# Ledger of designs, part 17: miniprotein binders against q9bqp7

Target 1, 240 residues: q9bqp7
Amino acid sequence: VPQNWFPIFNPERSDKPNASDPSVPLKIPLQRNVIPSVTRVLQQTMTKQQVFLLERWKQRMILELGEDGFKEYTSNVFLQGKRFHEALESILSPQETLKERDENLLKSGYIESVQHILKDVSGVRALESAVQHETLNYIGLLDCVAEYQGKLCVIDWKTSEKPKPFIQSTFDNPLQVVAYMGAMNHDTNYSFQVQCGLIVVAYKDGSPAHPHFMDAELCSQYWTKWLLRLEEYTEKKKNQ
Key: E = the ipSAE of ESMFold2; O = the ipSAE of OpenDDE; V2 = 0.75 times the mean of E and O plus 0.25 times the DockQ between their complexes.

## First folded at step 11 (miniprotein)

Design b7 (at its last look DockQ between E and O 0.33; V2 from the best seeds 0.00; counts 0 for: pae E 8.8 > 1.5, pTM O .727 < .8)
Fold by ESMFold2, look of step 11:
Order: structure tokens, then C-alpha cells, then sequence
Structure b7 (fold): chain B 240 residues (1-240), chain A 81 residues (1-81)
């Protein structure tokens, strides 16, 4: 149990966006500063079990590809993930600022994989937008805020490929979602709040993506775990 | 009597791997357990934080059942907390 509990939801805020809000999704710029990001907190508070599993995977890949082959493979996976997020931002945006790469970004198995999910997504309110929790002092960059099957969600997009596995830590995906949610709900750049989350796993071969919906109760449960990770991070940095 | 449970699945079909993840998460939530998931392409590692022995046994049994039905390789490691 966290020693300094803080609520994930803001009682001063509506969970219904104002009907007069502009239809252009919010994109708050990420500002560099001294406070930690969600991903840094999670990375620096990984358990010994998570580290062991990641090292096991790394050693298997190096054995099969060689060290240089492993570096090339991991770089390409990062690039494909970035391209996937760029494509989704373009698809969900009312204006396509990626016009020159639109056809190349749309030609991937990952985009095919999510098509049936995108049919259920509407009312996009934010894309690739910064969030900051002023009280708990952390920042993040969320992928998307939109309605999924009628429920307003913080949506996180993940990629998976076969047969060349890449290190991904979905141990922390629900924590990442609720950390972004809590920050957004207490960020003065946003006038509304969100109580649900969605994690979408897309596949390189185009197979149908799998959604994982998080209702408010599940989000509250993971929020407690996030607070513990943030406390652990803060304590670790005080002793550094 | 809390056990830390590590479940590893390996297979070449991402939908089968994701199905195993979703089934275990659903069962774990029904049993009050907390789970952590690492996805590495054709491998899935699932860590279940400190659970009673009875919950561990039920989740391990489900993991073995899913592996058999979905054609996945499975390995289960248990550490007393």
C-alpha cells in the first residue's frame, strides 16, 4: 500500500467533454524538465524477475544473430513501432501532416491488424499529447484519447511481431495507461477527465489486433500499483 | 504461503499467445491475483505477484491447459515469497 495515496480521478472534473470543444484533437507539446517520465519511472523500478526475463531474451537473440545483428534487429523494431504510431496519428487526425509518407505508413501489417479496432474508435480528443501531474511530479506522452465502443479511454498502441521477438514490457502497460490517466485528470491543459483505458496489441502479419479494456475499477487497482512504483522511484533517487 | 509464479509461453502464432495472456489475466482477476506480462514477439512471460498456493495451482493448471490446446510451449517457475 502506498504511503502517500492520491486519487486517480479528479472530483472537480466532468467525465463528459464539453460539446462546444473543438473537434481538433489536443496535442500538448512535451516540455523537457527535471521531473521524471512515466517510462523512466517504470524502467528504473523493474523487479529482478523482469530484468531476468529480459536478459534471457537478449542472450537468446545475441546467440542467434550475433551482437551486431541484434543491434540492427532492435533498431529496426524501434523504427517500425515509431512508424506505426505515426501512421495511427495520421489516420486519426483531421489533417494529415504526414502526407509525403502516407502511403508507406499505411502499408504495414500492423495497420491492417488494427482496422477492426479503428472502426470502434470515435471522438478523438487527444493524439500524441503531453500530460503532467502537478502534484505527483511526473510527465508522460500519451498515444490517444478517444471513445472506444462508446467509452472515453486513454488508448495505448503496442506492436508484436513474429518470428523475431523483440523486448517489450507489457508488465507495465496497465501502469503506463493509468499513470497517463491520472496525470491528464490533474493537468490544467485538459478540461475533462477519463476513467477507462484500452491497450491494443497489433500484429506485424496483419492478424486481428487484440484489445484489452480497463474499466474504472481496474484502472483504480492499477493506479495503486503505479503509486508504489513512483514512491519506489522517488526513494531510490533521494539515495542516489 | 505466498508464491511468486512465472509462466512462459512460446509459440509462432501471435493470436494464440495473446489468447493465453487474456485467459490468464481474466482468471487471475477472478481469483484476486495481480499479474505482470512481458511480450517478446513469439514469447510471453507472465509474472504473478505473491499468491496463495491454491491460486498458484489453479493458474498453473490453466496455463498448462492453454498450452496444450493452443499448441504452445510452456514453462512454469515457482518461487516462495
Amino acid sequence: as target 1 above (240 residues)
Amino acid sequence: DKMEVYIWFEGDDPEELLEAILELVKKAEELGAEVYILVMGDEVFIFIEGVPEEVRKRLAKLAKKLAKELGLKVEIMIEKK
Scores: ipSAE 0.012, ipTM 0.288, lowest interface PAE 8.8, mean pLDDT 78
Fold by OpenDDE base, look of step 11:
Structure b7 (fold): chain B 240 residues (1-240), chain A 81 residues (1-81)
Amino acid sequence: as target 1 above (240 residues)
Amino acid sequence: DKMEVYIWFEGDDPEELLEAILELVKKAEELGAEVYILVMGDEVFIFIEGVPEEVRKRLAKLAKKLAKELGLKVEIMIEKK
């Protein structure tokens, strides 16, 4: 049980969408602060075994590709992910007329992969927006807040070259999503509450993306685990 | 005492890797354990958390069996929490 328990949901916020749905999604800029990001917390709280295995994988990849080849590979993976997120932001933004440069972004296998998910996405409230949990002292940049099949979700878009048919295949992504939910639900910049999460795994070959829906109960379960990771991070930093 | 079990599979056939993953995930879920999967190229890392000590040997045995049947390499690490 976490020592510093904090609820994921804010009882002071209404689940009812205020009738004044802002016509424009929120985009709060991330402020560079001494406050740890969700990603940093998760990375720094990996087990020694996880770190060892990842390092072993990295060493093997370097042996196969060379150091420069591995850097190039890593850069390409990052670039593909970035372009995918930029394309999604453009698609989900009501005001951005797809400029000609954006047409090339839309012709990706990843964009094709998520088309069936996008049909069920509506009521976009935020895109690439910063969240801060003031009490628990962490920040994050969430991809999207929108309705998926009529339920308001924090949506996290992921790219993969391999099928991830189970939520467990997304590793720490469920923790990331609930961390963003908890932060947003207690961030004064947001007037609404989110009770659900969605992880969408898009595929390079254009095969149908896998949606991993997280209901309020599942979110609560992962929230407990997130709090434990955050405590571990905090303890590690006090001892440094 | 809950244990963490780390299982690493390596193989050239994605379908064989997927089969091994699905079987272990199924078994771990039946046991009420948390499962995390990391796929890196032809390597699959399965992290199983919250496993009773009595069950660890069963998971390890299953992993070895699957690896043998599917022609995969397997490494198994077990850590006590």
Scores: ipSAE 0.016, ipTM 0.299, lowest interface PAE 6.9, mean pLDDT 82
ESMFold2 (binder alone), look of step 11: mean pLDDT 80; pTM 0.750

Design b8 (at its last look DockQ between E and O 0.34; V2 from the best seeds 0.00; counts 0 for: pae E 10.0 > 1.5, pTM O .698 < .8)
Fold by ESMFold2, look of step 11:
Structure b8 (fold): chain B 240 residues (1-240), chain A 81 residues (1-81)
Amino acid sequence: as target 1 above (240 residues)
Amino acid sequence: DKMEVYIWFEGDDPEELYEAIMELLKKAEELGAEVYILVYGDEVFIFIEGVPEEVRKRLAKLAKKLAKELGLKVEIEIEKK
């Protein structure tokens, strides 16, 4: 039970998109601010157990690859993730003007991995777009807002080099999604809201990506957990 | 008197490891359990934070069932907090 509860949904907004609006997806630029990002809040509020697990993973990787090999591995993973998000933004962007699409960017196992998911994605409303929670004072950069199988979702794309879960806690991935959702629902740059989330894990070898759908009930449950993490972050910063 | 659960899956087949992880996560979310996952090569480490004994029993039972059905090695360690 957070001390300062705030609703994830905005009763002043419709969750139904305007079917007559064929607008270009929103891409609100991320502004540099003193207020914390979702990822910073989550990173700064990791439990001792989460830190221990991440350090054990790092140690095992360094034992296998060497210190320099580990640095190269993590750098390449980051680059592949960046390229994946860039490719998805390109694929999901409407072509209202002449736009050259880089075919090398589109040729990857990760893109092959998500093809079956993309067939169920439509009505793209936002891509790589900043969100700010006006009241709770945090920001983020969401990957995508679109319909998945008819439900408007905040969609978060994740990469995995093998058909295995990400090394991040799956607990924190849902928190990231709902934090973006809550921020978008209370951000004056957006005229609509979203009640569902989707986490998509894409695989380097092209294996079919795994979607994890979060309905409104599940989102509300994770929202409470996000509020606790944000509250913990705020208390830590007051003591510094 | 909440229970902490450590689960370690190991196997040569990434698809079976993935299936075990996803089924366990689905059940854990159903039961309201906080779960942390680290994947390293062909090993998966799972930590379940502070759960009631009844939840611990269900998750441990599922982990063992999945390991048997999918041909995975499993270790389960339970600590009273």
Scores: ipSAE 0.006, ipTM 0.238, lowest interface PAE 10.0, mean pLDDT 77
Fold by OpenDDE base, look of step 11:
Structure b8 (fold): chain B 240 residues (1-240), chain A 81 residues (1-81)
Amino acid sequence: as target 1 above (240 residues)
Amino acid sequence: DKMEVYIWFEGDDPEELYEAIMELLKKAEELGAEVYILVYGDEVFIFIEGVPEEVRKRLAKLAKKLAKELGLKVEIEIEKK
């Protein structure tokens, strides 16, 4: 049980978007400060064994590709992810006309992969927007807040070359999503609340993406795990 | 006493890897274990958290069996939590 329990949901916020919600998706810039990001918390609270396994993988990849080859590989993976997110932001932004879209960004297997998911996405409230939890002292940059099949979700887009048909295959991504939800629900820059999460795994070959929907109950379960990771991070930093 | 179990499979056949992962995942879920899966190339890392000793033994035995049947390499490490 977390020592410093905090709710994921804000009872002071309405579950229904107010009619005063802006028609334009929010894009709050991330301010770089001393506050740890969600990603940093998760990375720094991996078990020693997890770190060892990842390091062993890295060493094998370096042995196979060479140091420069591995750097190129990691750079390409990062670039593909970045381009995919940029393309999605363009697609989901109401202000960008089809004419302003870089056609080259839209011609990807990842974009093809998510087409069936995009059909069920509407009511975009935020894109590439920063969230801050002032009480728990963490920040993050969320990909998207929108309605998926009529339910308002924090949506996290992921790229993969291999199938991830189960939510368990997404590792710490569920923790990331609920961390963003909890922060947003208590961030004064947002007037609404999110109760659901969605992880979308897009595939390079254009095969149908896997949506991993997280209802309020599942989000609450992962929220407890997130709080434990955050406490572990905080304790680790105090001992440094 | 709960422990964390780390299982990784290595193989050249993605279908065999998938079969092993799915079977192990199914069994872990049936036993009430929390499972995380990472896939890196031809390696699959399975992290099973908060399992009692009896569950660990069953999962480890299953992993070894699957690896043998499917011609995969398997390693298993255990950390007490």
Scores: ipSAE 0.017, ipTM 0.329, lowest interface PAE 6.9, mean pLDDT 81
ESMFold2 (binder alone), look of step 11: mean pLDDT 79; pTM 0.742

Design b9 (at its last look DockQ between E and O 0.28; V2 from the best seeds 0.00; counts 0 for: pae E 8.8 > 1.5, pTM O .762 < .8, other shape alone 7.859 > 2.5, SAP 85.209 > 70)
Fold by OpenDDE base, look of step 11:
Structure b9 (fold): chain B 240 residues (1-240), chain A 81 residues (1-81)
Amino acid sequence: as target 1 above (240 residues)
Amino acid sequence: DKMEVYIWFEGDDPEELMEAILELVKKAEELGAEVYILVFGDEVFIFIEGVPEEVRKRLAKLAKKLAKELGLKVEIYIEKK
């Protein structure tokens, strides 16, 4: 049980969209500060075994590709992910921003992969927007808040070259999603609450993306795990 | 400028790799195991957490069997708690 329990859901916020929800998705900029990001917390709280395996993988990759080759590989992976997110942001943004759509960004297997998911996405409320949990002292940049099949979700878009049919295949992504949910639900910059999460795994070859839906119950379970990771991070920092 | 760690799947035969993963995950769930999968290139890392030693041994045995049947390389680390 977390020592510092905090609810994922805010009882003071209505689940009903206020009629005053802006027609334009929110895009709050991420401020660089001393507050740890969700990603940083998750990375620094990996188990010793996870760290060992990752380091072994890295060493093997460096042996195969060289140091420069490995850097290039990592950069390419990052660039592909970035382009995919930029393309999605463009697609999900209101039509007025459509004039600047780089057609080249839309011509990707990843974009093709998510088309069937996008059909079920509506009511976009935030895109590439920063969230901050003031009490728990963490920040993050969420990809999207929208309705998926009529349920308001924090949506996290991921790229993969191989199928990830199970939520377990997404590793710490469920923790990331609920961390963003909890932060958003308690961030004063947002007037609404989310109760669901969605991880979408897009594929390079254009094969149909896998949606991993997280209902409120599953989110609550992962939230407990997130709080434990956050406590571990906090303890490690006090001892550094 | 923050590079997020993305999990990648790579393998010479993605179908065989997927079959092995699916069977292992299914069995892990049946046994009440928590399984996390990391894929880096052609390598898949499967983490089994929160399960009794007997469950871990069963999963390890299954993994070895699947690897043998599908011609996959497998390394299994069982942490003795």
Scores: ipSAE 0.016, ipTM 0.295, lowest interface PAE 6.6, mean pLDDT 82
Fold by ESMFold2, look of step 11:
Structure b9 (fold): chain B 240 residues (1-240), chain A 81 residues (1-81)
Amino acid sequence: as target 1 above (240 residues)
Amino acid sequence: DKMEVYIWFEGDDPEELMEAILELVKKAEELGAEVYILVFGDEVFIFIEGVPEEVRKRLAKLAKKLAKELGLKVEIYIEKK
């Protein structure tokens, strides 16, 4: 149980956007400052078990690929993820931009993988947009807020090189989603809120992406776990 | 005593790997254990948060059974909490 509990939902806000809202998705710029990001909090509060598993994996990959081969592999995975997010932002944006000239962003197995999910996505309200929880003092950059099968969700896009429908690769994907949700629901840059989350895992070979829907009850459960991680982070920084 | 259990599966067939993961996770949840999964390529690491020794024995036995039936490699590591 967190010592300093704070609600994930804001009763002063609707969980559905007004039908007359502007059609252009919000994109709040990320401001670099001293308050921690969601990803920094999660990285610096990994349990010893999570660290052990990651280090064991790393050493086995280095055995197979060599140290330089491992660095190249991980750099390419990072680049592929970055390109995937850029392509999705372009696809979901109603605006024409100079960046749409690069049609090679749209030619990837990952984009093919998510096509069936995108058919169920509508009402895009935010893309690659910063969120800040001013009371709890953390920031994040969410991927997308849109309706999925009629439910307004914070949507997080993940890449995987193989189909792995039950993967929690970082252990922390649900915590990331709810942290963004809680921040958005209390951020003055947003006039609406969301109560659901969606994690979509896209595959390099184009196999159908796996969606993982998180209803409000599940989000509340993970919110409690996020608050504990944030408390752990704060405690560690007081002692440094 | 509380035990932390690490189970490692490795295999070339993603459907067999997924079946093993799903059955092990379902059984662990039925026994009240919290399960964490970390996947890298053809390897799956499953961490089970501190459980009684009897639960550990049952989950380890299931993991070995699944690996044999599905043609997977398995390793199991145990640490006291």
Scores: ipSAE 0.007, ipTM 0.296, lowest interface PAE 8.8, mean pLDDT 78
ESMFold2 (binder alone), look of step 11: mean pLDDT 80; pTM 0.760

## First folded at step 12 (miniprotein)

Design d1 (at its last look DockQ between E and O 0.05; V2 from the best seeds 0.00; counts 0 for: pae E 8.8 > 1.5, pTM E .655 < .8, other shape alone 3.339 > 2.5, placed apart)
Fold by ESMFold2, look of step 12:
Order: structure tokens, then C-alpha cells, then sequence
Structure d1 (fold): chain B 240 residues (1-240), chain A 81 residues (1-81)
């Protein structure tokens, strides 16, 4: 339990869309601030066990691929992820036409992989949009806010090189989602709030993506863990 | 003494990797262990924190049994926490 608990949901904010809201998805520009990002907080509060696990994984990959091979592998994975996010933003944006889209951007197994998920996605409210928690003072850049199977979610898109792993679960992925959710719910740039989260893992070969839905109860549980990480971060910065 | 257990699975079959992950996680949960998973491509790393020696033995044997049964490569490392 955090020393200074703060609610993930804003009781002063409606969970229903404002009828006067624009139909175009929000894309709030990221302001470069002194306040920390979600990813910076999580990276700087990794446990020694998490750091050791990642170092062991890196060591084994380097043994298999060599130093240069590992660098190339990780660079390519990052680029493919970036292209995937760009393609999804294009697909989900009502402002773009097929003639204006990069056809090569849309040609990927990752896009094929998420097609069955996208048919359950509607009511897109935000794409690649900055969020800031006005009270807790952290910032992030969320991928998407939309309805998934009728529930408004913060949606986070992930890529996987090989379809052999059937599931992916890390301690930090759900924390990113709830941190973005809490920030959005307390950001004056947004007139609505979100109670659910979704993590979608897409596969390079086009195999059906795996969704991980997070209802409000599960989000609240992870929110508590996020608050502990944020507390740890702020305490470390006071002592530096 | 509390022990940390690192388990690495590798294989070509996503179905068998999934089976190994889920069966090991079920066992670890029943034993009250805290579990972290990193999945990268065809490799799965499972880190289990703060387990007693008896729990370590059970989880290591289960992981080895799963790897043999499912045709996966496995490596296990045990650290004092």
C-alpha cells in the first residue's frame, strides 16, 4: 500500500462521452517537461531481479547472435514496432484516405495479426496522444483510446518476432496501461475518462493477435503497484 | 534461506512453450511464489523471487520434467536472495 494513495478514477468526471466533443480522435502533442515519463519511472525503479533477468537474456542472445547480430536484431525489432504503431494510427484515423496512405506501411504480418481485434474496436477517441497527471506530475504517450467489445479502453499495441510464444506477460506492461489511464483521467485536455485497459500482442507472421483485457478491478490493482513505483522514483530523486 | 530461481525455456513449438509456461506458473502460484516472465521471440525466461529451498527444488524439478515431456530446451539457475 502506497504512503500517499491517489485514485485512478476521477469521481468529478463523467464516464459518458460529451455530445459536443469532436468526432476526430484526440492527438495531444507531447510537451517536453521536467516531470518524468511513465517509461522513465519504470526503467529507474526496476528491481535488481528484473535487471538481472534482462542481463541474462541479453547475454544469451549475444552468445547466439554475436554483439553485432544482437544490435541488428534489437534495432530491427524496434523499427518494426515503430512501423506497426504508425500503420495502426493510419488505419484507425478517420481523417486519412487510402490514396494518402503508404501502402508499404500497411503491408505487414503484424497488421494481418490484429485484424480480428480491430473488428471489435470502435469509437476511437485518442491516437498517439500525450497524457499528463496534473496532480501526481508524470507524463506519457498512449497508443490508443477506443472501445473494445463495447468497453472504452486504453489500448497498448505490442509486437512479437516469432509466433511461438503464445502469451506475453511482464510486470511492467500492465503498469504502463494503468499509468496512462490515471493520467488521462486527471488531464484537463480530456473531457472523459477510461476504466479499462487492453494489451494486444501482434505476431510478425500474421497469426491471430492475443488480447489481454483489464477490467476496472484489475486496473485498480495494478494502479496500486504503479503508485508504489512512482513513490520509489520520487524518493530516489530526493536523495540524489 | 530464500532462493531466486531463473528458468529458461526455448523451443520451436509455441503450443509446447505455452503449456510449459502455464503449468509452471500454476505450480508457482500454488506455492505462493512471486513470478516474473520475459518472452522474447522463441525464448521464455521465468524469474521466481523469494522462494524457500523446498519450493526451489519443486519448481526446478517441474521445469526439467516439463522440458523433457514437451521437447523444450531448459536451463535452470539458482541464486541466494
Amino acid sequence: as target 1 above (240 residues)
Amino acid sequence: SKMEVYIWFEGDSPEELYKAIMRLLEKAYKLGAEVYILVEGDEVFIFIEGVPEEVRKRLAEEAKKLAEELGLKVEIEIEKS
Scores: ipSAE 0.012, ipTM 0.353, lowest interface PAE 8.8, mean pLDDT 77
Fold by OpenDDE base, look of step 12:
Structure d1 (fold): chain B 240 residues (1-240), chain A 81 residues (1-81)
Amino acid sequence: as target 1 above (240 residues)
Amino acid sequence: SKMEVYIWFEGDSPEELYKAIMRLLEKAYKLGAEVYILVEGDEVFIFIEGVPEEVRKRLAEEAKKLAEELGLKVEIEIEKS
């Protein structure tokens, strides 16, 4: 049990999105400050065992691809991930703010993969927008806040070359999502509240993406885990 | 998110790799950089974003120093502005 409990949901905010859909998604810039990001907290609280597993995977990949092949692979993953996020931002942005859509960005297997998900996405409230939890003292940059199948969600987009059919296989991504939710729900820059999360795993080969929907109950469960990670981070920083 | 810097470490020692990652993250924090871990199945990649070109270069230099100190290989890709 976390020592410093804080609720994920804000009882002072209405669960109903205000009927005035903002005509333009919020894009609050991330401010540089001494406040740790969600990603930093998660990264610095990784176990040695988690790092070990990653190293084992890397070694396996090097054996398969060779050193040069692995270097090329990692560079390609970086580029593909970047392009995918850029393409999604362009797709989800209002037409009036669309820079000329680089049609080449839209011709990816990852974009093909998420097409069926995008059909169920509407009411975009935020894109690449910063959130801050003032009481718990962390910040983050969320990918998207939108309605998925009529439910307002924090949406996090991920890429994979391998199927991820289970939410448990998405590593710390559920923690990231609920951290953003909790921050947004208590950030004064946002007038609405989210109760659901969505992790979308897009695939390079264009196969249908896996949507991992997180209801309010599941979000609450992961929120407890997030608070524990945050406490661990805080303790580590006091001892440095 | 705009991925601006990619840093990859290669080494035989999980402990040394862990040290490199943790030191890099600490450096990124001190420089005001945002660091993300992309998890693709069993794969994790470290990406740094939301930083000016000068900060990107500093992070790259730090990564090279860490690699040298810890006996790791390093690959770095920086987005060209």
Scores: ipSAE 0.019, ipTM 0.285, lowest interface PAE 6.4, mean pLDDT 82
ESMFold2 (binder alone), look of step 12: mean pLDDT 81; pTM 0.770

Design d2 (at its last look DockQ between E and O 0.02; V2 from the best seeds 0.00; counts 0 for: pae E 11.4 > 1.5, pTM E .645 < .8, placed apart)
Fold by ESMFold2, look of step 12:
Structure d2 (fold): chain B 240 residues (1-240), chain A 81 residues (1-81)
Amino acid sequence: as target 1 above (240 residues)
Amino acid sequence: SKMEVYIWFEGDSPEELLKAILRLVEKAYKLGAEVYILVEGDEVFIFIEGVPEEVRKRLAEEAKKLAEELGLKVEIEIEKS
């Protein structure tokens, strides 16, 4: 239980479209601030179990690939993730067409994997857009805000080399989504709010991506967990 | 006290790795545990928390049985919360 609860939703805002909304997706620039990012908070408050798992994985990879081989592997994974997000931003932007984009960017197993999900995505309102929660003092850069099967969602795109069997708490993905949602719902750069989340896991081999929908109740439950992580981060910084 | 169980499956067969994940995760959920999964290449890491001490041996035995049945390597590490 956080010491200071704060609501994820803003009662002064609607998630419904109106005629005054911008015709193109919002892309608020990320500004360098002294306040922490969502990813920084989550990284600095990883549980000892998460740290242990990651360190064991790293050591086995280094044993098998060598230190330089491991660095090259992780760099390539990062590059592929970056190109995936660039491709999705291009695909979802009404100002760009697929013919005007690099065909190599669009020839990815990850892009093939997500195609069936994209057919259900419409009404894109934000792409690669900064959010800030001024009261709780954190920032983030969300991937996408759009309707998925008629429900406005913060959508987070993830890459994986192999299919995953379940969408359980696989590290902090749900916390990241609700942190962005809470920030956006209370950010003066946005005139609307979102009450749902979607995590889409795309696969390197092109296998159908798995969508993981989070309704408002589930988002509220994860929001409480996010507030605890943020509180933990704040307490750690007071002790430095 | 609550126990935390880390399970590492490794093998060359994605189908057998997936079978191990599905069987172990479902059993862990029936026992009231929360499960976290990381899949990288030919390795699967499963972290299970909320496991009562009395069921720890059951989960470890099940993971070992699954590894033998499916031809996978397994390592198990148990830590008190």
Scores: ipSAE 0.000, ipTM 0.254, lowest interface PAE 11.4, mean pLDDT 76
Fold by OpenDDE base, look of step 12:
Structure d2 (fold): chain B 240 residues (1-240), chain A 81 residues (1-81)
Amino acid sequence: as target 1 above (240 residues)
Amino acid sequence: SKMEVYIWFEGDSPEELLKAILRLVEKAYKLGAEVYILVEGDEVFIFIEGVPEEVRKRLAEEAKKLAEELGLKVEIEIEKS
């Protein structure tokens, strides 16, 4: 049980957009300071088992591709992920529809993969926007806040070469999503709150992406796990 | 296993982040170290294992120099033996 419990949802906020909500998605810049990111907290609090699994994966990949091949693979994965996020931001942003869409960014298997998900996405409220939890003292950059099938979600877009049909296969991604939700719900820069999360796993070959929807109950469960990870991080930093 | 060297890069340029990854990975491999790389948005995490304490410090210094050269933010944690 977390020692420093804090709610994921803010009872003072409504899920309904205020009439004053801008028609343009929010894009709050990330202020880089001494405050840890969600990603940093998660990485520094990985279990020995998680580290072992990642190492095993890496060793297998090096065995298959060689060292140089693995370096190239890592580089390509990074670039493909960035391009995918840029393409999604362009697709989901009303303002960027007017900018010369680099047609090359849209010609990817990952974009093809998410087309069926994008059909169910509407009401985009934030894109690549920073969130800060002032009380719990962490920050993050969320990919998207939008309605998915009529439910307002924090949406996290992931690329994968391997099928991830189950949310359990997404490792700490559910923790990342709820961390962003909890921060946004208590960030004064946002007038609304979210109660749902969505992890979308896009595939390089253009096969249909897997949506992993997280309802309010599941989000609350992962939120407890997130708080424990944050406490572990904080304790680790005090002992250094 | 405890990660002996933890390097966190942050930057707005994917190209510069990639350069940082490649340069550090190359150095770590030359030292016979195991390297883990996690990329999340504008953040890159590099975990290095299998290096002596003296080498850990050198890797940290190299990471700082790279960050300065490439205009990246860097945080480094070294496990004290």
Scores: ipSAE 0.013, ipTM 0.293, lowest interface PAE 8.4, mean pLDDT 84
ESMFold2 (binder alone), look of step 12: mean pLDDT 81; pTM 0.765

